VHH binders against C-glycoside deglycosidase alpha subunit (carB). Designs and how they scored, part 6

Target 1, 368 residues: C-glycoside deglycosidase alpha subunit (carB), of Microbacterium trichothecenolyticum (Aureobacterium trichothecenolyticum) (a0a0m2h8p8)
Amino acid sequence: MTALGTPIQGVTLYSFTRAFHGREYDLEGLIRKTAADGFGPGLEIIGFSSFRGFPAIDDAYAGWFRDLIDEVGLVTTSLAVNADIGIHRDRLLNQDELIEYMTLQIKAAAKLGFPIARVQISIEPDSMEALAPIAEAHGVTLALEVHADQYASHPRILALRDRYEKVGSPFLGFTMDWGATVSGFAPSLIEAYRRRGASEELLGQVVDLWNTYYEQGPPADQADHGQRFGSFIGLAARHGRPDLGIDFGINGTGLFGPARVDDWRTIAPWIKHVHGKFFGIDENGEEPSVPVRDLVKLLVENGYNGAISSEYEGWHWNYWQSPFDIISDEQAVQRSAAEAAGSRMITDLAEARTQLGAWLPNTEGAHA

## First folded at step 21 (VHH)

Design cc3 (from bb1 with F102Y)
Fold by OpenDDE, fold request of step 22:
Structure cc3 (fold): chain B 368 residues (1-368), chain A 118 residues (1-118)
Amino acid sequence: as target 1 above (368 residues)
Amino acid sequence: ELQLVESGGGLVQAGGSLTVSCAASGRTFSDYYMGWSRQAPGKERELVAVIFRGGSTYYADTVKGRFTISRDNAKNTLYLQMNSLKPEDTAMYYCAAYEYTYGETKYWGQGTQVTVSG
């Protein structure tokens, strides 16, 4: 029997975007806060939003950063990198330029001590194949994010999987994003709409409509997706709130993915990182819209020894609760879920470092 | 920051055709829901069409069958082909980008004027 996985507790600083933009904390402050509040030991950071001059990282800064990480007692897990070919105003990057651009970011990840680079979903199989030897050369695993409205069994994701299999590099994989397998519309978002004056009748129908589509599963094709989006637009309009229509549609068809948890089994061997995306914790200490317990169980059963970065996405609309408190509560759910699955979340720094180093490939070869 | 610049507007006779374009710069618009909205004088801005990252499309009932939204990722450009134009299609047409999350954050162009004469 394959050994049960022991996922590493972690957080992405993206969860604290509001605090960061509000200048409540700078990067160092957030890192220290993360450690102090026990959200680690895993730490994920978005490169461009957090590091000045990214992806150009000087030696002194890298040294400082690594020292800070060691000082506060965290382990770097994933650096979120960008594949934006539109970074220039005058023209788009060609393929070679994209590869070069990605190479710079991979090097930055390595220099800063991140063993994983989270790659945006827009990257194509040919590009991932081309990046494989570069990733290997720097000891950085590329984990393309599976993000709603896509899902594990989506044709595009399967194409990537198949390319990974063909290439045979242990440095290629996926970032599992829990938003693709939501089980309910987020109550906190409904509350946000309520605060924007949406009637209870409208809100009820929004939830019902989403549940209807959830029961049906992911859209069959692009036309179906568009139709679903339109249905939310129409619903809002019928209730005299067309201003909410786009929001309903985006969230209902783009943020809350209707795939089932078991869908992740399709790509489980290639999951290298996890975005524990969630939207809120209710009065019972549970996430009412994300099946966190089932997701953690799936990871444990599939021998996942990487990190789960708690990704609080509710900060977009929830101004009335602390992201720090909510993340703390969500991580408690993860711990509970792991235990229930016959395993545990790793919360010890030394253990996390050892496990991650053994589980992820390095320049000397694959370890898993 | 994503910048959007519309073009292609003008005067056209009823029954005619026109294509408006939206050139994106600063970022790849593929990271966004992209859409066209229009605003006629004295009326509220209304959503006309949307195209998603994966290529799915939405059309308002008022333009369905007449308008086609498309995107060229290689050119980072959004298009709206408008056929069988009517005087009631007269409006300022705006290009918009929406986040693939809570739709609070979006980008707008300055608009391009489309006038259909009866």
Scores: ipSAE 0.553, ipTM 0.852, lowest interface PAE 0.9, mean pLDDT 93
Fold by ESMFold2, fold request of step 22:
Parts: sequence; C-alpha cells; structure tokens
Structure cc3 (fold): chain B 368 residues (1-368), chain A 118 residues (1-118)
Amino acid sequence: as target 1 above (368 residues)
Amino acid sequence: ELQLVESGGGLVQAGGSLTVSCAASGRTFSDYYMGWSRQAPGKERELVAVIFRGGSTYYADTVKGRFTISRDNAKNTLYLQMNSLKPEDTAMYYCAAYEYTYGETKYWGQGTQVTVSG
C-alpha cells in the first residue's frame, strides 16, 4: 500500500459533444460553462475537433486560449490527440510520418498548456518508444488510452507496459478509461431501446446475456469475441428486431467492457490520467453500470494524484436528460467515494495546479 | 468525414465466386467496426458480415462458410469474398462503418450490385 492519493476533479468537453455540435455552445462557451458550473478545476479538450487549425496552432490563438483558462479559473490537464494514420486520402502514414504528425500535436499541447497528450491505442510500441524523447523535450506526457473493448491485462496493453518498463521514460503512460470495467448494462441505454419499441422481454434477455458474459470476464480470444457478438445479434433477431442487432452486439461486446476493477493494478504505476467514463446517474444519485466507488478507491489506495476527467458517454442515446446535470451528479459520486476511501478529490484551483505539477514529470531540474 | 466506396460487383453464375471491396478515405477504418450489409429488391436490409478492429468476425447464418470478410490496412480497404454464390445472394451490397464506442452505423457506402444468375 502507498500514501493515499487525492485525485483532481475535472471534466472532458467530450461529455458535451451534442451541445457543441448542435451549436448550443461554442468552445469558449463550454469552457466558461465548465468553470461556472463547478466541473473543474481540471479541463480536458479534444484537439482536432475543438481548436482551429489543429495541430497548427498560431501564437495569438494559443495566447487567447491560455488567457481564457486563466480568466475562468481552470487547469488544463489532457489534450486528446489524433493518432489516425489514415489522414491522407490515398495512403496510410508510415512510421516516420506518424512520428512527424505526433510531434506537431505534442508541440500544440505544449503551446496550449496541456501537460498530457491522450494518445489513441492504435500507436504501436515502437512508435511510442520513438516518441519518448520528443515528449521529454516538450514536457508533455504521452498517455495511451486503455478503453473497451480493451482492458489493462489485454495482450496489446501488456506489450505497451513492458515497452514502457524497458524505455524507462516518465513521459510515457496510460489514460485509464473506466468503460473497460463496466459492471452492468447501462439502464439509460435500455430505456433508449424501450423508446425505440423493444419489448420488456427482449430487454430483460439482453441484460441477462450481458450478465452471463460479465461473469466470464473479457473474451478469451477473437473467436469468443465473435461468438458473443453473434449471440447478441441472434437475440435481437429471435425477437423480431434484427434492426437492433448491431446496437446490442457493439454495446454488449465493445462499449461495456466486462473486466474487473482489480485488473487495473496490472498497469497502475503507469496511469497518468483517468477518463471517468460513465453512462448515467439513477434516481439514487449513483452510477448503476460503472463501479465508480470501487474505481476511485483503487486510485486513492494506489496513490493516484492526477486528474479524473468525468466523461459522459450516454449523450449518444439519452435525449431526455441534461448532460450538465448528469456530470454534476457523477462528480458528487466521485467526491463521496474518495471520502469513503479516507481521502478527498481536489476541487481547489490553486491546489490542483500545484499537485498536477508535482504529479507529472518536467524537463528541468529535479524536485526538491 | 469517413468516405466509403464499394466496387467489384457484377453478374456471376450460380456456384461462382466474386470479391467486392470497399475503399475508405478521410480516416483509417481501423478505428471502426467494419461490415457488409445487403438488400435484395423488396426485402429488408440484412447484415452479412462484420470484422472487428482486433480481427474477430461475425457472419450471418445465410452466408456462413461461403463468405469471408477481411481488411487490408495497407490499402485502407475492406473485402467480402463470396464463394458458392446462389441466386438468393442477389442484392445491393453496402459497406458500413460502426462506432467502436456506440453501435449506430456512422457511415454507409453507395452500394455495389451483385447479381447471381442461373
């Protein structure tokens, strides 16, 4: 056991994607709302969908952004960057081109004031190793996101962990996504299916099927994964709803990852940032499908002092509840869970800035 | 954002083989569940096959053992190899990409016609 962690409360603007794409809010408006509603102090932003010209960020624009952050009282935590090698219309990037593209985004993160770049899992271990000196040069930690349908002990993730051990750079790590460790099919998604006309019998059987696979844990191999997907497809068809089959299959075998909370221990030393992914809050003020309390307890007990960015995923299907209320309620669960674990969530701006700086590596001399 | 263009359809004799392809542009399809669906005249659209990011596959019972879905990441291209074709396989074949984090179909191609005679 280590000293208890005091995770930093925060949010990713991904949680408000419908409001942003629906033009209810622009970027500045969402940033101001985040501060005003108390979702900070931590702030995560998706680079390619949010910043004009990303990753080419001019100094005046970066200055405007930094001034806005200072004005409203937030601390930038993580910038989600794009590792998509298919950005050219007629070919894929080779490794050298990927490294160049990632270098531009690392520089953009530094210019905008983000100490962490959240990297998609598609980057291979050799590429992450090649990026380590670049990350060090710019003071930006690269944190590969581990999310469903992957999980901490997944062979691909273990290969990255083993490479991180060999490289030894403190600028390489993971973003822990709570969607990998779901413990129940999301009730708000069940309600969405009900609104699409699914019968109560079908809905009950979807939940039962998912629970059966949850008891088994992650698929043993690719064949098992495909069989699970097919089982959800077949269930929909047997109830005369083949139109729901893809939804059931993808959500049941991909979105709701059935790994156990303790699975995260296999990569705990390399967790630099957390996506507090969740799907809804029930009338008791609890998240019924993500074991938030157990996850926060694990982070606290493992000495985690980074940010937890609340990441609401239910906006894809939930048109009857406000994402802003849902975030507020989920953050209350996180605060309660940290207290129950003998610690607390950091919600004070100055304390968050000091702790985040101490948590992450820098490019200058050793700490006192 | 992601663009899907099918090709390779045509007229094939019963018992024959045909490969249709789907070229993706704008984004790599490695971040999506990719699949093929088909629609015969006057019938509902039917899911034919899905390939997962990790290589897992699913096939509809009506094509299992005869069709093979694959992807070529170097060409950003999805394939459907169709063997032992039957007149009942006659349909417009659509390439689809599905969100990895939510199961709504994100993108559809325009389709390629496969006609089996005989």
Scores: ipSAE 0.433, ipTM 0.767, lowest interface PAE 2.7, mean pLDDT 89
Fold by ESMFold2, fold request of step 22:
Structure cc3 (fold): chain B 368 residues (1-368), chain A 118 residues (1-118)
Amino acid sequence: as target 1 above (368 residues)
Amino acid sequence: ELQLVESGGGLVQAGGSLTVSCAASGRTFSDYYMGWSRQAPGKERELVAVIFRGGSTYYADTVKGRFTISRDNAKNTLYLQMNSLKPEDTAMYYCAAYEYTYGETKYWGQGTQVTVSG
């Protein structure tokens, strides 16, 4: 490695999904809140759920959005786009149709000023390769999200990494999702189960079972994965709570990925964006489930100059805490971790804009 | 958004075989955990089998070795092949989808009846 990275602080509005869907805030309100609360300068938005008419973005609407971003002092980092080939009610898209649909979304990202499009994990290497010249033409980096139940060294991810190397385009990469490298079952989710009447004995055993699998690391094969899922189902049933079995299984074998922090080294050169996924903050001001300090240190040591979008996932189950306070507390951990690693998080707007432009290929085209 | 429609149920002799299908629409199910549950008269719904995006599977002890879950991503269709059927397998069989990255999210089909006689 040459120099320490200075990651850019940011947030994805995904973190506030319940507030948005519950109409506590509209899109403009969340953008203004993000700036006012100091969650920026980086801003990630989910395109297909947030923008009127997406991916068909009318010029006046794009102008309004970019004016708003400039007014409040943020920098657009990543737009989550939809690679779902099932958008027709009666059939799946073929590759040509997917490429056309993705092209519209790449153009929308460029029009709105996002230099990165976050692509869902399900897209195939042939499709990513076909999209590379389109991404280059519009100045938008395509970053496939690596999240649980996959991980950086997963054979599917390595195959894509090898394809990126052969294609050689700087417009292809990954979004690193911290959910693949979880180190503890989320205490806020345990509290949610407690509020649903789960006994302390059951909850203790759920944590113990997850810790056992964490010590083993990712499943050795498909059979191991299925057996782990079944163990969570069986645990719930043995305690008279079969209604919790699926929840335990999905979260314990899917949401909380047990890969080690160092696993990210296998794709580090291709990481273009980071989802700083997390599940809560404890009484000591730390994230007890995600090794935030080790992850930030790894990014700093590997020269990462992109954004880390704090991505609060606990909104699915946490109805008793403000997501805005939780984000603020998690970002404080990131800043502290970067300082401890001999660097800093970029929180200044002008610095963020300059650094992001230098970090990503052809970001001026994406701004237009 | 996601819709699930089961088919292929019917009457079958004990010891026989039957395949039930679940067609998904509105979304591709490649990002979902997919599964089959069943509910016999007077009993609680029970999980029968689950298949993950990557092909990992889980089976309830009552069907392990006799039932096979599979998915065809190109057709957005989930299957349950049921062999060596017993009268105890008589139930309404439901297709289910669970969100990959979200908490407890369950989408259910309307069910297809499987009746095992003799």
Scores: ipSAE 0.438, ipTM 0.772, lowest interface PAE 2.7, mean pLDDT 89

Design cc3 (from bb1 with F102Y)
Fold by ESMFold2, fold request of step 22:
Structure cc3 (fold): chain B 368 residues (1-368), chain A 118 residues (1-118)
Amino acid sequence: as target 1 above (368 residues)
Amino acid sequence: ELQLVESGGGLVQAGGSLTVSCAASGRTFSDYYMGWSRQAPGKERELVAVIFRGGSTYYADTVKGRFTISRDNAKNTLYLQMNSLKPEDTAMYYCAAYEYTYGETKYWGQGTQVTVSG
């Protein structure tokens, strides 16, 4: 009994990591291209890799950034923040130091205009609870990312959901990553293996093996997971290609999560942001490995009004296609899927700003 | 920037035991699949064991039942406990971190030498 959602179209600059690290674009250039190519209105940025000195952001720089965003016609949606306790060469952060480090990043997100901080999967429930009043004080929603090899009904994710229920803060939630609910081994990765000389027989068997595990769903336990990994290793070796074994194993058991679309219902009320992870677009203009249409339908039917940041992961192996064209094509699938579900993706800047502001909590609501 | 430093290698008698460790810094282990590989003189590097983010493990047939991989996330440290050592286990042992195993996302330590004598 939920009204239909109208998700906001957007992109994470993670999709263009090779262009950024290869220095074809700087941050401003990617932001301008994002607006010009129509990937917005929503914009997600990774803080520690994008902003020099992050989380220390001076006022002049923040002003420049916010002015740029307004100039080009985007709305900041999510800032990816770093929860690594191993950031120093000679020691680990303790709990209090982690909270302090996260507090600085929450403040930076607020200063830069991001209403969501995407939190890495490694953070523990006690830490998320401790951060809730800090998130509330700064008006920044903390959204822990659920991605492969985890999934919505994973015990660690359920423990967080139960803690969120107990804490009751509207400033805690999840970022839904579509990589947890993959329905096929990515054809662009198969093509990358083909370009590395893998035989058609081997490639067919990799797909068949993955499909067998997909039919079973997530591993039943740790031993099953390890056996699946070993099966991919053994497959590569039996075809005289042990050099591909680790690739098959990591991608087949870790990157391509085989949970079902309906699994997301277990945390749907707490989804605050979506990573629309995908791996490529086929000759018919469809994403063949992520069930984009079913995922968008689920979000629409569950009243989701947040952003979907298209997140292209195939840049790791696809050197023959433009990531910008691939993002454009995937977003077309999302728009079509929302229409088919009786709704639409918001692509208008003014609508996106209004809806995002209404969708997420703010400091005035938190103090009412 | 993830950095990996192995330690604990040395000379050990056949049939003995040894634990090697790998300390990580710059990033947490929690975002990586972690593993041990080894390279014997005149041979190619071979995968020995992997431990996944969720605690699942994989072992090569040549070490299964004798070696145990583990991690201590609080210390950001990976371990390989090696029991019933054979001269054939003599090698440089490397820890590795994998996120995307396509040429650009593999991280290797400098290695620690394990020498098993008859």
Scores: ipSAE 0.423, ipTM 0.762, lowest interface PAE 2.7, mean pLDDT 89
Fold by OpenDDE, fold request of step 22:
Structure cc3 (fold): chain B 368 residues (1-368), chain A 118 residues (1-118)
Amino acid sequence: as target 1 above (368 residues)
Amino acid sequence: ELQLVESGGGLVQAGGSLTVSCAASGRTFSDYYMGWSRQAPGKERELVAVIFRGGSTYYADTVKGRFTISRDNAKNTLYLQMNSLKPEDTAMYYCAAYEYTYGETKYWGQGTQVTVSG
C-alpha cells in the first residue's frame, strides 16, 4: 500500500483578486498578508497578473522575490502560466512560437523558484510532449489544469494522460481543480441570485435542475452538455428572467462540475498540484458545495505530497464575507479532513520544503 | 484585453445562406465560452448559439437545424453558418465571450447586420 500522503497547506493569490485589483495590497503586501494570516506555507501565484513584464523577469527582481519569500516563510509551489497565443494583436502564435512562449514562462518559473507551472487546459498533447524536455531542463513540472466542465475521466484528459504515459516524463502532470467535482451549488451563489431578484421558485428549480444532472453524472457527450446548458437558459426564460439564463448555464455546467470525487482516481498518479477550489464556508464550518473532506481523503489515500492551494472562487459574487476569513475556515476543514484520513496537512515551512523537494522531480543544476 | 470584431453580414434572400465571422485579438478565446447573439429592432437581445471550450454547442430552438457555430483556434475566429434564412432572422448579430465564473467580464463585438428579405 502506498504510504499515506501529507498534503501541504497552501493558497493561490488568485483568491485575493478583489483585494489586489482594489489595490488594497500590492504583490508584496499580499504575500506578507498571506504569510501573516497563516495560509501557507504553500504559495501559488498567477504569473501574468502578478509579475510586471511577465514572462521577462530580471535577475534583480527574481532575487528580491526569492528573498521576500524566504523572509516571510513561504514556499513557492505553482506558477500559473498561460498558453494564450493571442498575445499579439495582428496574428496568433504558431506552434513553434507557442513552445517558445511557454519556454519563457517555464524559465520565469524556475527563476522565481516555482517548481510547478500550472498550464491551462487548452494545451494539446503534442505541445505538452514538446515541452517535456524543456520542463525537465529547468526542473519545472508542468501541471495541466483539469477544470470544469472537463473532469478526470473526460476523453481529452485521458488522452493527455495516455500521452504522459507514452512520453514517460515525470515532469508532466495535472493540476486537480475541485470545481470539477462539486456536490451542489454554493449557497452564496444562490443568495447572490436572490439578491438579484430571482424568485424562490426559480432558484428552487435551478437547484433541482443541477441536482438532476448531478445524479446523472457528467454529460455523455458534447451534445448533452449543450442541452444541459440550454435547459438552464430555458428555465430562466420561463420565469421571466432571461438575463440570468447565461449565468445559470455557465455556473451550472461550467463552474460547478457534476463529476464524482472518485473520478480523480483515474489520474491520481499524475496529480502534481491541487487547486482547492471552494465557494464558501457555512455556519457549521463546512463547505456545503465542495466535498472537501472526501477530496482531501482521496489525495491522502493516493499518497499525494504536493500542495493544496486554496482557491476561493466565491469572491466573484460574495461581497458580504471576507476572503481571508473564509480561507482560514476552509483550511481548517482541510486539516480536519486530513486527520480523519489518518494523516495531516503540512503546515511547517521546513517540512514543506523538504517534502516538496523530495516529491517533485528535479534536475540538478536547474537553478544554478 | 480581448477584442472581438464581427464581419460577414449583409443582405440575403429568404432561404439563402450566410456565414458571419468573429475575429478575436489580444487574447485567445480558448478560455471563454463563445457565443452569438442577435438583436432585432425593438426586441431584446437573444442568445443564438454557444460553443464551449470543449467543443460542445448550444443552439436556440429558433435556429436549431439551420445554424452552425464553429471556431478555428488557429485563426482565433468564431463562425456562424446560417442556412435556410428567414426574415425573422434579420438582426444585428453580436459575438460574445463569456467567462467561466459568475460576475466576470464579458466581451462583445460591435455586431454585424444580417438582413433577410422575404
Scores: ipSAE 0.415, ipTM 0.790, lowest interface PAE 1.2, mean pLDDT 92
Fold by OpenDDE, look of step 21:
Structure cc3 (fold): chain B 368 residues (1-368), chain A 118 residues (1-118)
Amino acid sequence: as target 1 above (368 residues)
Amino acid sequence: ELQLVESGGGLVQAGGSLTVSCAASGRTFSDYYMGWSRQAPGKERELVAVIFRGGSTYYADTVKGRFTISRDNAKNTLYLQMNSLKPEDTAMYYCAAYEYTYGETKYWGQGTQVTVSG
């Protein structure tokens, strides 16, 4: 049996987007608060939204950033990078240009001290293969994100997995996003729709419809996926709220994924990072829409020693609760779940750094 | 962050065919749900078709079997092939991009006019 994993507690600053946009905190402020409030030790940051001039990072800034991280007592885990081929308005990047652009971002990740670069789901197997030696050269693991509207056993994801296996680089993997394997709509989302005037009857039917699809499993094919989307559109229209239809459809088929937790086993050996996506914590201290306990158990049982970055996604619609409180409560669930699985979440900085450095592939001069 | 520009609209006879296109610039095209909506004179804007990031599609009942939505991620272009056009299809056709999150990010083009003569 594989040794039980000890996941590292962490957070993505994306969870605090509202606070950042509201100018309550700047980047440094958020980093300090993250550390002070105990959301670490793992820290994920989105590159383009957080670092000025990204992916061009000067040495002085990188030094300052690293010093800050050390000062506050966090460990950088993942940098979210983008495969944007539309940087120029007049022309799309070709494959070589894309690789170059990705290379710049990988270098930035390395310079800033991130051992992982989270890659968007839009990247194809050929591109990932091409980027593998670059990743290796810089000691940065590329972890392509698997999230809702897809799932671990999705043909596209399996194609990537197969390519990873073929390439044989330990620097290629996946970012597991819990949004792909939820157990229901978030109550806070339903409340948000309620506040937008949706009737209880409509809301009940929306929930029932999703649950029906959940019982059936993920869409069998693209046509089925489209049909499910359409069913939400039609449901809204029948209740005189066509304006909510596309939201129902997008959230019901694109944000709240109906795959089962065990589906992650198909790619478990290649999971390098985890977006602990969640949407809320109820009065009992549980996440009612995300099977956090089962997901943590699965990770522990599969020997996952990477970070789980708590990703509070409910901030998109929930303006009435504090993201800080909710994240704190969610991390408590993670800790409890890990313990119940016969393991623990790592919350000690030194231990986190040591484990991450040992668990992830690295090259000479690579990140700690 | 994402700019959408529609093209290909025009006058076509009933029973005819027309393809409209939407060129996207900015963020990665493949990261969005893409759709076509249309607005006829005196009517509300209605969703016509949607294509997901993974390629799955949705069609309104009024256009099902006649219209085909497709995307070319390499060209950052969305298409709507319209066959068996009817006067009722006369409208301004708009390209839209949607994120997979709660109603936060939606981009619209300026539209392209499609006129079907009876």
Scores: ipSAE 0.442, ipTM 0.804, lowest interface PAE 1.2, mean pLDDT 92

